# VH-VL binders against q960a1r229to459: the designs that were tried, part 13

Target 1, 231 residues: q960a1r229to459
Amino acid sequence: LKGDRIELLLPKNIDQFKKFKKDRTVISSGLITRFVSTRNPKEFSQKWISTKYVKEFNEITVNKDSVVVGAALNIQKMADTLTSSLSINIGKEIDSFIQKFSSPQIANFATWTGAIISGAKSSLSVSDLLILFNVLDAKLTLLNNSGELTQVAIEEFAEKKLFATHTIVNAIFSRSLTGFLFCLKLGETSEQDSTNFNFAALVGNQVSRIFVGLGGQPKRLTSLEVHIDAL
Short names: E, the ipSAE of ESMFold2; O, the ipSAE of OpenDDE; V2, 0.75 times the mean of E and O plus 0.25 times the DockQ between their complexes.

## First folded at step 6 (VH-VL; framework fv_ramucirumab)

Design b1 (at its last look DockQ between E and O 0.01; V2 from the best seeds 0.00; counts 0 for: pae E 16.5 > 2, placed apart)
Fold by OpenDDE, look of step 6:
Structure b1 (fold): chain C 231 residues (1-231), chain A 122 residues (1-122), chain B 107 residues (1-107)
Amino acid sequence: as target 1 above (231 residues)
Amino acid sequence: EVQLVQSGGGLVKPGGSLRLSCAASGFTFSDYAMNWVRQAPGKGLEWVSSISSSSSYIYYADSVKGRFTISRDNAKNSLYLQMNSLRAEDTAVYYCARGPYYEDYYYGMDVWGQGTMVTVSS
Amino acid sequence: DIQMTQSPSSVSASIGDRVTITCRASQSIRSYLGWYQQKPGKAPKLLIYAASSLQSGVPSRFSGSGSGTYFTLTISSLQAEDFAVYFCQQSYSYPWTFGGGTKVDIK
């Protein structure tokens, strides 16, 4: 994440975090989030910040029942970890989805969290990550303005528009996920932000989750889930 | 001075209950995950439970799950372990230990309490 | 669960000796490994975190190395105060697990 293009700020507490936000606009939220300086219009600067919760941008934590993703993690490493931590089929499909269908702009988790926020608030966005997290029944840990942490389902995050008041800290996936994962992304071009269709389905064990994206928030196909689960 | 001071423990019969306390001072308690680790006499260390800074995430060892409850009061800079349905195998010195910030698990438990002995015997 | 296998269980050494303790994980724990020192009747003390980072206040004669499944703690020149039991601990996944311990005693 470090480089000539960005500067990382690591606040040690919520007050420092708030201070770092001063005169900056958050454009990508998460454990690693992006700020745009508004101090000088002539001097556009982009800042990357991390919360005190992950001081050194550590990777992910694999728990007995869950996988927690929140640190500075590139997409490939996330996929690899999921492959090793979840069922082989799910991990494999996630990896495949990322490698074959995801835009290079989501190369790291920081950008990915931004993609979730953008996808949740925009009627035009078709976010790979948003739909993937929905199908995986992910939970988000959120930091509010008071410094309090809460956990919500990702669909609730989008529905309640919590992106307006909260910062994404991490995402949590269950390790109990079983079945087959199907992912599909279609667009006008293969490499541009031209996605107009996104699809993700976790099928199996009578607990299917199926989502389609045609713009904005993914839509859950409950009728199809019921049908498939009855087979 | 950064320190953890423990209280509670003692002798209890099987099936009984005890509550351990751990008082923190010298640091911002609410910034750190906290842990309980126990050590049976003459044995090694065993992780018992962890609680995140905001209590959003709680974990238990299988051996104590359903019987022990970890909690914290950040306003009081205190960590607790409610132990119910105690068994002989729960006999150990129990330590509270400061863990890393919320999810920064690279860091170890760098501050420990003095320990408190829990003896479960008929 | 991740099993931590620590070796040796005990080692006799003299002051000034180089002592090496090994910890093996049943699966990769990356660098989520800590080393602790425990003296009789006392709480454990953190020596090394993140596999190779020296905790503040710990003498430089202590060092940690390794990643993945194989880790070592080294005392370059054993001192009188170093006779104790040492434990490795993984924090990669819950439940956290410790090695069985290594007792370093005087030869």
Scores: ipSAE 0.000, ipTM 0.525, lowest interface PAE 13.3, mean pLDDT 81
Fold by ESMFold2, look of step 6:
Structure b1 (fold): chain C 231 residues (1-231), chain A 122 residues (1-122), chain B 107 residues (1-107)
Amino acid sequence: as target 1 above (231 residues)
Amino acid sequence: EVQLVQSGGGLVKPGGSLRLSCAASGFTFSDYAMNWVRQAPGKGLEWVSSISSSSSYIYYADSVKGRFTISRDNAKNSLYLQMNSLRAEDTAVYYCARGPYYEDYYYGMDVWGQGTMVTVSS
Amino acid sequence: DIQMTQSPSSVSASIGDRVTITCRASQSIRSYLGWYQQKPGKAPKLLIYAASSLQSGVPSRFSGSGSGTYFTLTISSLQAEDFAVYFCQQSYSYPWTFGGGTKVDIK
């Protein structure tokens, strides 16, 4: 049997995606030319499945208490959505942080899921988007290999390395967050170099959230949060 | 199978030009930064140029700045190096190398092309 | 520019030996260091990224350590296929720079 072909399935909704995902490698953009999917390429073809046209992965849903951002959206679209959907103090800082403390390359040309997965995989790099998700207490909706949906905190996604076994469907942010968001990013050289450390704090919410990025996963500063909340 | 396949090398006279090509397959090319690294005969490795996944950030070694131009075509999964005003010291094997996902260089350059020889000689 | 200084420039070793190669940066590069192996006529191969993380498919006899300005690559029990040239490389700031290389030979 001759089969040195790559086929890309373009499901239109999550039900189609779930139906076909089991036998396909997930991709987020463009066609991928793959040499072989098996030891015997003449007998098999390579199969791929894209998230690009899945309706649920491209949706933005603004509810009374939450905003949901689909997995296939780029970072800038996500940032614009959060800026317009969250409180003014939080939204303005998100906008400023994306423009001042993260690469335009990240904001305009990458999906937020790509950046989150890259940050979650890294044991040593400092991720601006990952610290933002942590300080905003983001939740992720994940699709496991059996086609079931679950929701986890961003911390659990990275801690349990769920990027290896799950597909991100969307992110969920609470619209009930209050207070003031403060974000910092410091690099060794100009914007083309990696971040040395970053910092994000949400203060004046019911429970403060304060994180520092020194390499690997953002570290929550619970002792500082308790002190700040007592003032 | 993740691959980088190079072409375009050869022999040229000083002052001449060559264009190197690097064709990618088996991965989402537009998600990765790309690099050129060269090695003169019997010598060590020298970084030449880098280009970000979207082409928004481009960097060159001082020794090639103004003479070499890196570019990419994400629709064709291809990386290029246009080399003008070639000099004898540009004689080397040129490698294309995949940078990490979204320029997180903690992960290094994990996929390399086979190399192509450029010889600049009168 | 960040200079990367490798030592030794060469080492002669027997199968089964422990080999240690060092790399010093002229200023802190935190853990933005990769180790590459190159065999004659072949492209370099990434062994270690982020100073100490083993690249997928690389044998566990390879290990890296260090942070800041001083780094080591260790081959715990040298095998026949390990005779090659080894390079360190920093990716902390442009221009990215390689060490001068360490040739590991049979003797």
Scores: ipSAE 0.000, ipTM 0.434, lowest interface PAE 16.5, mean pLDDT 80
ESMFold2 (binder alone), look of step 6: mean pLDDT 93; pTM 0.954

Design b2 (at its last look DockQ between E and O 0.01; V2 from the best seeds 0.00; counts 0 for: pae E 16.6 > 2, placed apart)
Fold by OpenDDE, look of step 6:
Structure b2 (fold): chain C 231 residues (1-231), chain A 122 residues (1-122), chain B 107 residues (1-107)
Amino acid sequence: as target 1 above (231 residues)
Amino acid sequence: EVQLVQSGGGLVKPGGSLRLSCAASGFTFSDYAMNWVRQAPGKGLEWVSSISSSSSYIYYADSVKGRFTISRDNAKNSLYLQMNSLRAEDTAVYYCARGPYYEDYYYGMDVWGQGTMVTVSS
Amino acid sequence: DIQMTQSPSSVSASIGDRVTITCRASQSIRSYLGWYQQKPGKAPKLLIYAASELQSGVPSRFSGSGSGTYFTLTISSLQAEDFAVYFCQQSYSTPWTFGGGTKVDIK
């Protein structure tokens, strides 16, 4: 993507990506889709690179103990994989959540990386994907400025503001997750691609995870978790 | 060599059905969105349908919704267009055309089949 | 739907001439505009994408410009093989729509 607004480079692999990222800002591959959906976006002076065509970022892999989701996967494939790879209760709810709250046009997990970053940075909005990943205790594979890959919990990513120095490569979910997943989304405005209220809870695994989003980073409801786990 | 080779088409009566095929070679078919575009005799180009690389996203022109079905078999490097309830106005040369990754057609349709003629006439 | 209005519908020119074709969109499509060349009995060929990017293998005498709602395709020096029909296409939103075409024929 070239023009007055931005310049978008499309690396084909991680090595090329590392090369291209020099003196550029990394953005999700969903940006182009967003450009299509937004008629009058502000112009940027920065040059950008996308993970859209990075093969390693496109893949979804189901391992014995985990599901690895690349940044460039579409949401439907993600939903299908999770439904088939995790417990039926969790997978079904994730699928439902994604189908209900995600736009087909913007249904690219490359977009979720941007959503995660935006949600982590913003004090006004909360990403449904960010809160979901917190509930699922997801781990992110990150590329740092030195070109090294590291893995970090999604909570730590947000807490340490790693979005300022790292690039999200993929997300990893445990296949050992069990229980019931509850997801709620409210307060989304038509003018802002943001959510004002989000809720997600994983219950029934003796270790509940409950998060609420009222703006900015999701907040964990530890007291409620303790109460529920005692029932 | 990157190419798309089409087959199918022909003459059919109104209300009839045809199935078009498009075989891809020279590139990783499963990575690309695919399209059907048609051109009535002596007329311009009309987009008909699109399907994403994984078939997760499918789009149709209003003129063919409910009648045409786009599908693909990535294992066979093939794109299909099932055309039912054909009408006279569906008479055209149909082209398969390679799109981009996902749904951003910023780069246009860069590879085209040779086209196949579909004639709907009583 | 986004309507694409292409002009002129036809143009007669001589070899070596500068030819300019215009395309107007009913609403802003940013730079999501492609130009195609079609010769009789042949499939369209992509010439320009993203309004101004030259497709690989296309001669440099072809160029595209514009953004928003107004676009132009220019052939700086018309060659014998350039006599064809040219179409613009918006790829900003579905349904993808094409201009009516411009026939470039020999004077």
Scores: ipSAE 0.000, ipTM 0.530, lowest interface PAE 13.5, mean pLDDT 82
Fold by ESMFold2, look of step 6:
Structure b2 (fold): chain C 231 residues (1-231), chain A 122 residues (1-122), chain B 107 residues (1-107)
Amino acid sequence: as target 1 above (231 residues)
Amino acid sequence: EVQLVQSGGGLVKPGGSLRLSCAASGFTFSDYAMNWVRQAPGKGLEWVSSISSSSSYIYYADSVKGRFTISRDNAKNSLYLQMNSLRAEDTAVYYCARGPYYEDYYYGMDVWGQGTMVTVSS
Amino acid sequence: DIQMTQSPSSVSASIGDRVTITCRASQSIRSYLGWYQQKPGKAPKLLIYAASELQSGVPSRFSGSGSGTYFTLTISSLQAEDFAVYFCQQSYSTPWTFGGGTKVDIK
């Protein structure tokens, strides 16, 4: 219904985003809105910034040794990109694991950044996407309040609660990961229910990564990794 | 200061319609799920409806499903409840409540509006 | 639907008393349990989330415990301002149901 006019700013790249952010409220700080619309831009009375159309937030870049997925991508698009860009052993398990999320419709509509921030903020919930990022040793590119870009491991993002002060720009995954990925989730049978427990292991890589989700941040089983790697 | 300010209550006849509004300020509205909770006079709390931060997930109590519609406008920092086909048993104080952050339902509803009275009577 | 059963329905206690309120779920809700305080004519206030985590700004005399199907809220030393109705709520699966409430009267 017709209330106060709203100005929705649609920056097209990260430089425009930095420029607009100074004196405006970000509509989806640390989260991209999948859908933005304006009925009449001249009637806006409140300024908001969408990340939906920022080039870097929507970009997929497949390099020789890495794949970069922008923050605005939905979970299914991210999963499709990873399955086609990583080894078949890893990609197949990613695709299978993502399909076990609540419902396929929800996975197709929700951004990966929203799910990551929700998981990283939680002290007690079990996040499926967060454990996947941990086992794949994902790095996040973050934009700080000074407009500088920095790169952090997913563990540091959650541990230091960087979602409160930084904007996620993209995630970076190594294309040199080898071995077998195994992911397990246990939850209620209702599509509305959350995960009770999850587990993810990448073994046969030069450095194994094994995580368990019991509530809060995934816990890395480094002693087990060292033992397995020594074999 | 984090606030939820409600409006839109009143007296309405059975079968009528009413729209409740809840205006948010002092926090990033689009990062939070939002809820409606009601309390009939002298009774306990009853959850009515919830909507996720992006509106991708919407839930209703069985008692209101098909008659009430929750919506949000993240650009206006506003939450709405459209109530149709109102019945006498819908008479209650209606609260909007913030939470959880990005649908992490381990967290509760940590910010509440002041409440608005809806009275359904002939 | 998950039923939340609170007991007692009411309790009369003196300032300084230890008060415990229990909440039972009809099935496991893990730790998806919040406790709310409501004073007359006011909106509810979140006290405890995730069964045992104290909300910011809530006095340390409040504590929560439990997991699965049995939960408690404890007020270690009742104060005059604790006169209120207390509700538990599960957020494990929809509908996110409240308990019936426990009225704490201060004698």
Scores: ipSAE 0.000, ipTM 0.444, lowest interface PAE 16.6, mean pLDDT 80
ESMFold2 (binder alone), look of step 6: mean pLDDT 94; pTM 0.952

Design b3 (at its last look DockQ between E and O 0.07; V2 from the best seeds 0.00; counts 0 for: pae E 18.2 > 2, placed apart)
Fold by OpenDDE, look of step 6:
Structure b3 (fold): chain C 231 residues (1-231), chain A 122 residues (1-122), chain B 107 residues (1-107)
Amino acid sequence: as target 1 above (231 residues)
Amino acid sequence: EVQLVQSGGGLVKPGGSLRLSCAASGFTFSDYAMNWVRQAPGKGLEWVSEISSSSSYIYYADSVKGRFTISRDNAKNSLYLQMNSLRAEDTAVYYCARGPYYEDYYYGMDVWGQGTMVTVSS
Amino acid sequence: DIQMTQSPSSVSASIGDRVTITCRASQSIRSYLGWYQQKPGKAPKLLIYAASSLQSGVPSRFSGSGSGTYFTLTISSLQAEDFAVYFCQQSYSTPWTFGGGTKVDIK
């Protein structure tokens, strides 16, 4: 995508990406999808960088003990891969959640990193993926301004507002997750292509994880976790 | 010129094995996901398998899972399909087809090989 | 799996006719829909991607429309070289699935 409204850069590797990111906003490769689906997108003066051609960003790797989700991976491919890579009780629920409960917002479906960042920044809406990544105890690999890679918990990313200074490179999920995943979505407003209420719970794992979104950052329901784990 | 040239295939008995090859030229092979699609005689198209640009993710149709293996060698600009435990119902013309670059799922399969006939018969 | 239902299975038409082929998905596939043309003994050829985008080199008499679960391929004025089988294909989720095909033959 090029023109007066938006400039899209497509780096081929991380080094090129680091060079291009200066004074630009990083976005996923889903931008093209967004433009195809949107008739009258607002004009942007921003220069954007897609991770589409950066191998380290856009691929997904299944390891023995973990799944590494690339930053440029779209929602459907992520769901498909997780469905096949995690336990059936979790993977299928993730897929179902994506298909049935995810917001119809094009940006969220196009790029999970965008959804995470948007959700983390928002005080009014909760990203489906943000709450899902919280309940799955996802670890994010981040690129800081100095060009260094660090790994942080998804909740730390949001809490410390690392989206302001870091770029998401990938997310890591454990393949050892067990139990049952429950996902609920309520309260989508027609006018704000956003989710005001979301819920995700992983129960039957070694440690239950339960999160609720009532606008803003997901909140962990620790008391409920303790109660459920005692059953 | 962007093209895919296929080789392999032929006649094999049930339970046998074949390996199909697809050689790419005219484009950066390593930037694209690749697919195998088959077509039984007089029938429609059936997707068989997909492999990502870096082989990081692989998908199979249920009908071939556990029997077929898709792979690629980006250094050789080549796509492969190892077919084991072949069945009569696997009889078809097999096509290799260039898929979109990883996330660009709006794009279809825009480049196809010429096809290779695989016949499984006693 | 997403089921793609294509109709009609066959259509007889004359040169210059307007031909419309329909494809329905069992669930919403947004605009992740492609149309292919296949001639006997040849590999499929991509005509339309993203439901309505014309592939490079494809004549403008071909057009695609639709979103969600209902899609159409239209040939505004059928030409001699257009007699073939046409397939729709969803690229929304794996497994990728094709319609059953529509044979356009000469009346």
Scores: ipSAE 0.000, ipTM 0.520, lowest interface PAE 13.9, mean pLDDT 82
Fold by ESMFold2, look of step 6:
Structure b3 (fold): chain C 231 residues (1-231), chain A 122 residues (1-122), chain B 107 residues (1-107)
Amino acid sequence: as target 1 above (231 residues)
Amino acid sequence: EVQLVQSGGGLVKPGGSLRLSCAASGFTFSDYAMNWVRQAPGKGLEWVSEISSSSSYIYYADSVKGRFTISRDNAKNSLYLQMNSLRAEDTAVYYCARGPYYEDYYYGMDVWGQGTMVTVSS
Amino acid sequence: DIQMTQSPSSVSASIGDRVTITCRASQSIRSYLGWYQQKPGKAPKLLIYAASSLQSGVPSRFSGSGSGTYFTLTISSLQAEDFAVYFCQQSYSTPWTFGGGTKVDIK
């Protein structure tokens, strides 16, 4: 990586973003967070494009039946929105779970999108946001390289590795969720170590959703869900 | 320069009302939780209230709940405390303080206003 | 409510002395503890966050330690500007409670 240069574009709306996206690596936080090595070491630049200032990626929309959170929002803003927009039993647990995040000072600027992509890429790490999105049955709106929008479940996003070919535009959560959310994370110490194990359950929502995180994608415990729903 | 500038204190009779203001500059106000802390003359510090960065979460000390209302205007970089039904025991210097970035409570209150005296006397 | 108990309530010390202030929580607050310095007529100043992390611009003679229910603030070599009142505060559970304060005074 001889004399690498980095150019970062800061588009203000989705039309500008689409126009300049073609030859650039998208970043979620507005930080220059990576260099890409190449098999051709004589490449002189890496070009990045940020979602941080794109109007449409910073929008929050609360509808009667759903809440939509733009991709460029940070984790705490997303959590605040969900806490105020979902049922009290679900919202209070989201707030409590997110308040337990320990992270380096720079990670406090992290977007929820960056955390989701990082969790979806890893076969080893345990992601707190990824398990939360799974238990809440989150949907993602994705933009492909052709400029088309599609909507997928969070499970499909990770399983099909859509982070490699798509840009996240927003997340959609149902406001019709009922029951009680329970979240647990273990393995942290006072030295602010990462999560080694997590668990999330939504029970009493007609159909329960129960997930465990032991490394890689959260695993759904469908047999336990059936047992709990029978009670 | 990161700064919090306070105003709005004074003398009031019991049962009266006051509104305290705190103007922020030099940082992105909407990214931080904000706090009010008070100190009675010659006494220690007492936390009063906190409002989250988006105003989605508001917390009060039991001693002021139902009488005080914290609010913020992120467009004006301003924090407020509306104090109603004031009592003699509310007499204190009131400080506004910047809380943690997006309510990461591992971090403390790192920027403080200079304080505003509120006196409630019969 | 989590009660924070500071000890001692006051200490007399000379420049160059090592001063240790203790804070005990009525239940575990993990490392959600801050230390503050306050001089007469001034607002408090954050010294230590997360029990042991030094705030930017604070001299390295200040250090914090502890987790759970027992915490200490140490001034390794007291300077003239360190004579003040010191408060601990927990940020684990609302209400965010302060300790009663420790006055460090000239001997």
Scores: ipSAE 0.000, ipTM 0.427, lowest interface PAE 18.2, mean pLDDT 79
ESMFold2 (binder alone), look of step 6: mean pLDDT 94; pTM 0.954

